# VHH binders against EKC/KEOPS complex subunit cgi121 (cgi121): the designs that were tried, part 54

Target 1, 174 residues: EKC/KEOPS complex subunit cgi121 (cgi121), of Schizosaccharomyces pombe (q9p7j3)
Amino acid sequence: MILPLFPETQVHVFVYENVSNCAAIHEQLISQNPIYDYAFLDAATILYKKQVYSAIIRALEDRRDEQMKTKTIHSEVILSLSPKTEISSAFRQFSMTKKSKNIVVVKIDSKLTEEEEFERLDKLVEGNRVEFSDEELQKLIDFKVLKKNYKLDPSTLENPLASILSSIALRGYS
Key: E = the ipSAE of ESMFold2; O = the ipSAE of OpenDDE; V2 = 0.75 times the mean of E and O plus 0.25 times the DockQ between their complexes.

## First folded at step 2 (VHH)

Design t6 (framework vhh_7yz9_2)
Fold by ESMFold2-Fast, scan of step 2:
Structure t6 (fold): chain B 174 residues (1-174), chain A 120 residues (1-120)
Amino acid sequence: as target 1 above (174 residues)
Amino acid sequence: QWQLVESGGGLVQAGGSLRLSCTASGSIFSRYAMGWYRQTAGNEREWVAFITKGGSTTYADSVKGRFTISRDNAKNTVYLQMNSLKPEDTAVYYCARRGYDSIYPKEDYWGQGTPVTVSS
């Protein structure tokens, strides 16, 4: 995938449901195993493709401007999903946990094709791969988690896209 | 309360070696990942090395092959063995504790810092 503002940056996004080995993956992420250099997100926190793209764009902007607050572009994507610039809160809110069942995986600056990344990830993730689409994401979202993470009131839950995108784009400016 | 106490810094000539120690007091040390950071005047702290509770290690590119992080859980101590020191390694070195539940967590306890000066 090509982003208009970052046309030379390769981006791949994958969705897995019914993952049985999240505890093992989580241990590898805490260990900073370089084979697991991806952003592993809990799908319970992701409602739209645009939500993921907005976080990726924000992370790439921070890298371009030498303003990254985390050690890798992938952890910066996780931070960028949060409405606040607080690293520990962002990871608690959006990262895959040992108890996660469905995950969204982001790879930036891949030297591999999408198909090659699928081959690699299928060896790491014990789950069912599904399409990265709003339809599939909306089957996996937890609205209680979404409401908590973005401070949404009941009136915005029916159409939260604009609120989520502005929270990501305006983080640190309001 | 949890405390981290660092030692082993000092003045050394380029090409020399130093071993830094960081001893934790308080809760169970063996359950926490630990890291080393360094800071020069006017600059932000930069990450140097990280060791997980299980002993897996990662290093910043600037120190790979020269520095080794290790831990001794019986002594509640994390070490940084610094070999082939360069003037660019001159900094105050900080030990930090990490929580287990995050990929790159915010460090919640810091040592006081130990200065290292590498002369040319």
Scores: ipSAE 0.006, ipTM 0.167, lowest interface PAE 10.2, mean pLDDT 82

Design t7 (framework vhh_7yz9_2)
Fold by ESMFold2-Fast, scan of step 2:
Structure t7 (fold): chain B 174 residues (1-174), chain A 120 residues (1-120)
Amino acid sequence: as target 1 above (174 residues)
Amino acid sequence: QWQLVESGGGLVQAGGSLRLSCTASGSIFSRYAMGWYRQTAGNEREWVAFITKGGSTTYADSVKGRFTISRDNAKNTVYLQMNSLKPEDTAVYYCTAKGIYSRYPLTDYWGQGTPVTVSS
């Protein structure tokens, strides 16, 4: 996938449900295995495709402007989902954990095609791939987690898109 | 000190073998995944092999079956045993300690590079 704002940057996003090996993946991430250089997100925190794209765009803007707060573009995507810039908090809120069941996986600057990345990820992730679509994401979201992460007013839960995107775009502005 | 020191490079004939060594001081070795990249003139660095703290290994397809990465925890050293060397393996080899994905951002460490030339 090509982003209009960053046409030179290759982006792939994959969604997996019913993942049985999250604890093993988490161990590899903690061990810093470079084969696992992806942003592994807990799907319980993601409601919209636009939410993921907004975080990717923010991370790419921070990289372009030499303002990254984390070590990799993939960890910067995780940070960029958070309305605040505290790294440990962002990872607790959005990163997959050993108890996760459904995940969203982002790859930026892949040297591989989308099909080749899919083949690689299928060896790493023991779950069912589903379409990256609002419909599929809405089956996996946890609204209590979403509300807490973005501090949503109860009245905005019926249509939270604008609030979520604003939180991502305006992160770090005092 | 947190420095990676490489050794073992040099000139070798095609079909020959070399063993590269990389020693880290202090606790860096125990905290980081250790690995090797290589770079030819005008190209970006490409990963060759990695070994995790627990000893799990991964290899680039171009070196599978020919190269073996291992670690000696008592010496804080990682090794790359290179067998059946080909002229296309000619490159500068870099030892690295990488903190790629961590809740605590860690600095990647790189060695100075060890040249390997494989002649035909």
Scores: ipSAE 0.000, ipTM 0.213, lowest interface PAE 10.6, mean pLDDT 82

Design t8 (framework vhh_7yz9_2)
Fold by ESMFold2-Fast, scan of step 2:
Structure t8 (fold): chain B 174 residues (1-174), chain A 120 residues (1-120)
Amino acid sequence: as target 1 above (174 residues)
Amino acid sequence: QWQLVESGGGLVQAGGSLRLSCTASGSIFSRYAMGWYRQTAGNEREWVAFITKGGSTTYADSVKGRFTISRDNAKNTVYLQMNSLKPEDTAVYYCVARSYTEKFLPSDYWGQGTPVTVSS
C-alpha cells in the first residue's frame, strides 16, 4: 500500500492464522535476526486495519521528525500501538509471543514487491495466510486482551475504534 | 564491556576456503545471537549469515550452500566456514552480536572487521 502522507514508503501487512512455529519465530525476533526484520504482532491485539495503519503512520511521523524512541522502524510500529510511551510494556502487550496462535506481520521499506514478500514470509511462518481485512481480524481478536491493552470500559467495547485510534494518536500527551 | 575479535581473514584463490573466527569477550555471549556482515568499498554493509543462541542458522541467498556458520558456546566463539570462494566474496567481514537491551531495544556489538580477498 501507498500511504498519502508517505508516498515513497512501501508498506505491506500480512495475517497468518493457526501458526505452529511461534516459538521458533520468537527466538529469531529476540535475537534480531535480519531475515526477520518485520513487526510481528499478536493478532489477539488487533481489531481493525485502521489500528495497524494508525500505528504505522505514527511510527513514520516519529522517524521523519527524528523522535523515534526505539532503534528500528518495526519496533517503533509496535510501540506506536500502545496507549503509553513505555517501551517494555508495549512489547509485552502487542508483540508475538512463543504462545501466539495468530499473527499480523508488518514490513516497512521493503525492496521486494508484495508478492515476493508473500513468498518469503510463507517460508518463515508455518500457518495459513488470510486476507488483511477487518472481517478476518475480527475472527482472531481476543476482546479481553484488547480491553486490557487500551483500558476500555464496557461502553467503549460496543464501538472501540475511535477510542483505539485516539489512544494511538494521543500517546505521550495524555 | 563487549569486545569482538575477528581472525582468519586473508588472501585466497577462487575456489578456495577460509574459516573466520570471532571471539567475544564479556559476560553475556550466551544471551546473544551471532552473525556476519560484509562490506565492499562504496557499498553499504550486507548481512551474510546469522546463528541464534539455540543454534538455528540463516544465510543470505548469495552464500547459501557455500558458507556455514557455527558457534562454540564454551569458547565464546562464532565461526564462518567459507567454501567455494568467488571474487565477489572479496570484502571486509564484520562479526556482530545482537540482542535486545533490558528496555527491549535492539543492541548490536560490532567487531573491527577482517579483510578477505579472493583472487581470480
Scores: ipSAE 0.000, ipTM 0.299, lowest interface PAE 13.2, mean pLDDT 82

Design t9 (framework vhh_7yz9_2)
Fold by ESMFold2-Fast, scan of step 2:
Structure t9 (fold): chain B 174 residues (1-174), chain A 120 residues (1-120)
Amino acid sequence: as target 1 above (174 residues)
Amino acid sequence: QWQLVESGGGLVQAGGSLRLSCTASGSTFSSYAMGWYRQTAGNEREWVAFITSGGSTTYADSVKGRFTISRDNAKNTVYLQMNSLKPEDTAVYYCARKLYPSRYGTLDYWGQGTPVTVSS
């Protein structure tokens, strides 16, 4: 995928359902294994492709402006999904956990092709890859989690896209 | 990109004072929790003091009442005021951007360190 404001940045997004080894992946992430240098998101928190893209764009803007709050661009994507700039809350809200069933995986600045990243991830993730599409994401979302994470009320829950994107884009602006 | 530069270390006599400074190049400094750590040869880095983005402070028992951590967000700087220094405070002092939880690689940014020697 090509981002209008970052046309030279290579971005790959993968979606896996029915993942059986989330506990093992989580242990590799906290042990700092460089093979797992991706943003691993809980799919229960992601409703739209635009939600993921907005977080990626915000993370890339923060990197460009030397405003990153985390060590890696991938952890910055996870932070950027949160409406509030508090790292522990963001990771609790959006990051994959040992109990996750479905995940969204983001790779930025890959030195590999999309196909090569897929082959690599397929060896790390024990689950079924599905298309990164709004249709597939809507099968995996947990609306109770989404409502809590973005503080949505019943009036916005029927069409939450604008509220979600605004929360991501406007977070932390003075 | 994001880097931390410590200064203010040196040689001081027991009972003396030093003020350490840590300046960050990042423009979102005010949103980070910041900490000071110290390390002596053969030991792991020991946490000394911590300040949240909101200004709340916590201290290791060994320095409580003697050290004060503060920040100046307009200058992208965190400070460690060290009073009533003891020979056992001799160490290399590191500034760190504290992150929690550390789930992806090393999320902490560390400075290069500034040495402090307290003579008896």
Scores: ipSAE 0.000, ipTM 0.121, lowest interface PAE 17.1, mean pLDDT 80

## First folded at step 4 (VHH)

Design pa1 (from p51 with G54R; framework vhh_7n9e_1; at its last look DockQ between E and O 0.95; V2 from the best seeds 0.00; counts 0 for: pae E 2.9 > 2)
Fold by OpenDDE, look of step 4:
Structure pa1 (fold): chain B 174 residues (1-174), chain A 123 residues (1-123)
Amino acid sequence: as target 1 above (174 residues)
Amino acid sequence: DVQLVESGGGLVQAGGSLRLSCAASGFTFSSYAMYWGRQAPGKGREWVSGISWRGGSTAYASSVKGRFTISRDNAKNTLYLQMNNLKPEDTALYYCAAGLFPYSTDEADYDYWGQGTQVTVSS
């Protein structure tokens, strides 16, 4: 897909459930295998599509403005999900781990169609692709983790999206 | 209380220019994407332009692209719309809106609305 704010940048987002090889993927990421040039997110930490897109947009803006805090656009997406400025914290909070079962995968600067990118990614991920939708994300979320990551309380839990989006927007500026 | 107050509208001849302002208060301005919309007589609401949190990313409706420029000053909590080469078809009530999502053309994503300022472009 194309984001209106960044018409020259193609972005794809995929969701996988019941992934059996997260540990193997994680090892490839640690080794910085270029074939795994994606942002691998733990789906347990993602509740809304807008959460993901907000992080993507934040990362793209940071890149445009030459203000990236991380080395890659995909790592910047992970950082951008976090209300914290610490990179290590952001990764602990939102990145796929060896123990993850469900993941959200983001590709930025893709040269492929969504279907082509899926075919490529499907060779790397051993799991079931599901629709990237709030409905599907809601099935995969761990609310305990979500509440912790964004410091949600009973009042903000009524509309967690507002708190999440605010946190993403204010990171590094509050 | 949240407020969005538009100003700068008025009567102008075709080919002329206007600069609209939207003064925001009662919320964290820098956390919101800001938008301009308009409603012409007898027509529905139309998205005109949007700007992301920090003001670096902008988008425009095809009908105003190249003529209108959206900008913001977060220190002043103010949104602007520079309108050049105005046309009679630009005549409308112009309103500003705010939303937490960094960009959307869907008004359902907007949280706050202004009352609008009238822009009239004569032939």
Scores: ipSAE 0.858, ipTM 0.916, lowest interface PAE 0.5, mean pLDDT 95
Fold by ESMFold2, look of step 7:
Structure pa1 (fold): chain B 174 residues (1-174), chain A 123 residues (1-123)
Amino acid sequence: as target 1 above (174 residues)
Amino acid sequence: DVQLVESGGGLVQAGGSLRLSCAASGFTFSSYAMYWGRQAPGKGREWVSGISWRGGSTAYASSVKGRFTISRDNAKNTLYLQMNNLKPEDTALYYCAAGLFPYSTDEADYDYWGQGTQVTVSS
């Protein structure tokens, strides 16, 4: 996928359910293995495609404007999902952990087709790929986690998209 | 109570310039991406330009790229469209719109629309 606002930047997003090796992946991320250079998100925190794309767009804007707060574009996506500026809180709340079951994986600056990137990623992730869609994400979300991460009240939890997108847009500016 | 009010339209000779404004109220302007669209007489609506929450990212329809410049002033809750080198084909009702998703050319993603301001370009 090429985002019109960033025509030189190819982005791929993958969703896996029933992942059995999150602990092994987590160890590789800690050791900074470059073949794991993706954003690995816990799918329990992701309800919408637009949530992920808004975080990607925020991260790309911050990179272009030299306003990134983290060392990589992929870690910046993780921060960009958060309503708060604290990096450690964003990672704790949105990153895949050793105990995650389902994940969303983002690759930015890919020089590969989606299928080629999938073949590479599929060697790393032991789980079942599902479609990146609101329908599949809705099956994997934990609404208690979503409510906590975005401070949603019962009224906003009925239709949380606007609150989530506003949080991503306003982090650090309100 | 949301309002988007366009102004700055009018009659202009081909090759001329106009600056459109869109004054916004009733919502948190800085959390919305903003857009300009237009509708020529007897034609469907056409996406013209979009700008992200804080104005850092912009995009344009190919028909206006290089001639039109979108901008915003979040302190004034105002969106702008600078239109240079106008052509008779630019004659249309120009309207602004707002959406929470930071970029979309799909009007289904927009939450609010203005009523529009007429731009007429004579040869």
Scores: ipSAE 0.388, ipTM 0.725, lowest interface PAE 2.9, mean pLDDT 90
ESMFold2, look of step 4: ipSAE 0.347; ipTM 0.696
ESMFold2 (binder alone), look of step 4: mean pLDDT 85; pTM 0.853
ESMFold2 (binder alone), look of step 7: mean pLDDT 85; pTM 0.852
OpenDDE, look of step 7: ipSAE 0.839; ipTM 0.906

Design pa2 (from p51 with Y103W; framework vhh_7n9e_1; at its last look DockQ between E and O 0.89; V2 from the best seeds 0.00; counts 0 for: pae E 7.3 > 2)
Fold by ESMFold2, look of step 4:
Structure pa2 (fold): chain B 174 residues (1-174), chain A 123 residues (1-123)
Amino acid sequence: as target 1 above (174 residues)
Amino acid sequence: DVQLVESGGGLVQAGGSLRLSCAASGFTFSSYAMYWGRQAPGKGREWVSGISWGGGSTAYASSVKGRFTISRDNAKNTLYLQMNNLKPEDTALYYCAAGLFPWSTDEADYDYWGQGTQVTVSS
């Protein structure tokens, strides 16, 4: 997929459920294995496609403007999901962990078609690919986690999209 | 109550310039991507330009690129469209819109719309 605001940047997003090897993937991410150069997100923290795309756009804007706070564009996506600027808290809140069950995987700057990228990713992830859609994400979200991550109260939790995207938009300026 | 109010339209000669404004109230302006669209008489709606919530990213329809400049002032809750080198085919009702998505050309993603301001470019 090419986002209209960044026409030279190809992005792919994949969703996996019932992933059995998150611990192994996590070890590869810690070792900075370049084969694993993706953003691995815990699907329990992601409710909307717009949430993911908003974080991607924020990360790409920060890269363009030389305002990135993390080492890679993929780690910047993880930071960009957070309402706060602290890197360690963003990773604790949104990144895939050794105990994650379902994941959202983002590839930025892909030189491959979606199917070619999927074939490579599918060799790394032991789980079932599902569609990147609001319907599938809703099945995987943990609303207790969402509420904590974005400090939602009962009124915002019933319609959380605006609060979530506002938090991403205002990070560091509110 | 959310309002988007356009102003600055009018009659202008071909080759001229015009600056449109869109004043926003009733929502957190800086959290929204903003857009300009237009509708010519007897024709369908056309997406014109968009700007991200912080103003760092802009995009334009090919028909206006290089002539129109979108900008925003988040402190004043105002969106702008500077329109230069206007042509008779730019004649349309121009409206602004707001959406939480950082970028979209799909009007289904927009949350709020203005009523529009008429721009008429005479030959």
Scores: ipSAE 0.021, ipTM 0.444, lowest interface PAE 7.3, mean pLDDT 87
Fold by OpenDDE, look of step 4:
Structure pa2 (fold): chain B 174 residues (1-174), chain A 123 residues (1-123)
Amino acid sequence: as target 1 above (174 residues)
Amino acid sequence: DVQLVESGGGLVQAGGSLRLSCAASGFTFSSYAMYWGRQAPGKGREWVSGISWGGGSTAYASSVKGRFTISRDNAKNTLYLQMNNLKPEDTALYYCAAGLFPWSTDEADYDYWGQGTQVTVSS
């Protein structure tokens, strides 16, 4: 997929449910295995496609402007999901953990087609691929975690997308 | 109350220039991507230009690229459209819009709309 604002950057997003090897993937990430050069998100924290794309766009803008706070574009995506400025907090909030069962995987700067990237990623992730859609994300979300991450209250829960997008946009600027 | 108020329109000769402004109030301006659209007589709404929340990313319709420049001042809650080398086919009601999603050319993603300012380019 090509984002209009970044036509030279190919982006792919995948969703996996019932992943059995998140702990193994996590260990590879800790060891900084280059084969695992993705943003691995806990699907329990993601409710909308626009949430993910918003974070991707912010990360790409930060990179373009040489304002990245993290070391990699993928870690910047994770940071960009958070309303908080602390990197450690953002990772705790949104990154895949050893205990995760469902994940959203983001690839930036892919040189492969979506199908080729999927084939590559499918060798790393032991789970079932599902469609990257609001419908599927809604099945995987943990609303308790979502409410905590974005400090949603009964009033904002009526339109959580607006609150989420605002939080992403205002991080470090509020 | 949310408001988007356009200004700067008017009558101008072909080859001339105009600078449109869109004053925003009632929402957190810096959290929104901003857009210019236009509607010519007897035609549908057309996307003209967009700018990201931070102002670092811009895009233009092919029909105005190289002639129009979108910009924003978040401190002033104002969106701008510098229009140079205007053509009669640029004649339209120009309106600004705001969307929380950082970028979209789909008007369905826009949250707020202005009433528009008339731009008329004579040959």
Scores: ipSAE 0.792, ipTM 0.884, lowest interface PAE 0.6, mean pLDDT 95
ESMFold2 (binder alone), look of step 4: mean pLDDT 84; pTM 0.839

Design pa3 (from p51 with G54R Y103W; framework vhh_7n9e_1; at its last look DockQ between E and O 0.84; V2 from the best seeds 0.00; counts 0 for: pae E 4.3 > 2)
Fold by OpenDDE, look of step 4:
Structure pa3 (fold): chain B 174 residues (1-174), chain A 123 residues (1-123)
Amino acid sequence: as target 1 above (174 residues)
Amino acid sequence: DVQLVESGGGLVQAGGSLRLSCAASGFTFSSYAMYWGRQAPGKGREWVSGISWRGGSTAYASSVKGRFTISRDNAKNTLYLQMNNLKPEDTALYYCAAGLFPWSTDEADYDYWGQGTQVTVSS
C-alpha cells in the first residue's frame, strides 16, 4: 500500500490471531534480528485501522523532519501510538509481548508486494492471518487495556476513535 | 462552538491569483488535518488539497497540482490556499474542512466544514 502523503514509501499491515510463537518472536526482536524488521503490535491495544495508520503517518513525518525519538521507523510507529512521550511506556503499552496471542504487524519501506511480504512474514509468525479491518480488530481488542492506554472515560467511550486520534496527534505537543 | 470561516474569495481574471484563508475556532486546530474542497456550479463537491497536522505533508488534486499551495499556521489557527494561474474551471465555492485522521480525501472522514467562499475566474 502507498500512502498518498508518502508516495515513495510502501507500507503493509497484517493482522494475526492465535499466534503461538510470540515469545520466540519477542526474543528475536530483543536480539535485533534484521529478519524481524517490523513493528509488532499487541492487537489487544488496537481498535481501529485509522489508529494504526495515524501512528504510521506520525512516524513517517517524524522521520522526514528528522525528529524521530527512537532508533528505527518501526519503533517510532510504536511510540506514535502512545499519548505518552516516554519510549519505554509506549512499548509497554502497545508492543507485542511474550504473552501476546494476537498481533498487528507493520512493515514500512517494503520493496515487496503485499502478497510477497505476507509470504515472508508468514514464515516468521505462527498464527492465522485475518483481515486488517475495524471489524476484525474489534474482535481482538482488550477494552480494559485500551481504556488505560488512552485514559478513556465514559464520555469518550462513545467515540473512542476521536480520543485515540487526538492523543496520537498531541503527543509531545501538549 | 466549532467554526470554520473562509475568506479571500472574489472575482479574478484567468491567470490571476487569490489567497484563501480559513479561520478555525472551537477545537484543537493542531490535532486536525485540514482540507480544501470546492463545488462548482452544477457539480458535486470536489477535494482540492489537504495538509497534515503540522503542515509538513501536503497533497493536491491533479487538476490544481503545481498551481495551488496549501499551508497552515497553527499558532493562528488558520488554513491557507494560495491559488495561482487561475482558470475559469476553477470557479467554485471553496470550503475548508477539518478531520482528526491525519489524511483523507473522503469527506466522510471530516468532522467540521466551513460555509465556503466564492471564487470566480473570468475568461
Scores: ipSAE 0.839, ipTM 0.906, lowest interface PAE 0.5, mean pLDDT 95
Fold by ESMFold2, look of step 4:
Structure pa3 (fold): chain B 174 residues (1-174), chain A 123 residues (1-123)
Amino acid sequence: as target 1 above (174 residues)
Amino acid sequence: DVQLVESGGGLVQAGGSLRLSCAASGFTFSSYAMYWGRQAPGKGREWVSGISWRGGSTAYASSVKGRFTISRDNAKNTLYLQMNNLKPEDTALYYCAAGLFPWSTDEADYDYWGQGTQVTVSS
């Protein structure tokens, strides 16, 4: 997909459930293997498509404005999900870990169609692809983790989307 | 109690300029993408322009690109539209809107709307 505000940039997002090789993927990410140049997120932390797209938009704005805090656009997406500025905390809270079971995978600057990118990714991830949709994300979320990551309380539970998106927008300004 | 209040409309001759303002209150302005839309008499609504929450990204309808400039001042909670080289076809009710998602021309995605300010461009 091409985001209207970033017409030079193609983005794909994939969701996998029941992933059996997160530990192997994690080792490849630590080794900075360029074949694994994606953002690998723990699906337990992602409730909405808009949550992911808002983080992508923020990362792209920061890249354009030369304000990135991390080494790659994909790591910048991970930071952009966090309401806090500490990079290590953002990765601990949102990145896929060796023990993750379900993941959301983001590719930015793709030169491939969605299906072509999926074929490459499917060789790397041992799991089952599901639709990137709010309905599927809701099945994979851990609400206790979501509430902790975004400091949601009873006053915000009626509109968790608005609180989450505001947190992404306000990082560094609150 | 959210309010979006437009001002700066009026009658102007073709080729002239106007600056519209949209004063916001009751929500955290800097968390929202902001938009201008317009509706001419007897026509449907037209999306005009949008701006990201910090003002770094802007977009325009092809009919106004190069003539209109959207901007925002987050310290003043105010959205602006500078309209230059105005044409009679720009005559419309101009309204501002706010949404948390950074890009949409679908008004179902917007959270708040203003009442609008009339712009009339004479020959």
Scores: ipSAE 0.255, ipTM 0.623, lowest interface PAE 4.3, mean pLDDT 88
ESMFold2 (binder alone), look of step 4: mean pLDDT 84; pTM 0.851

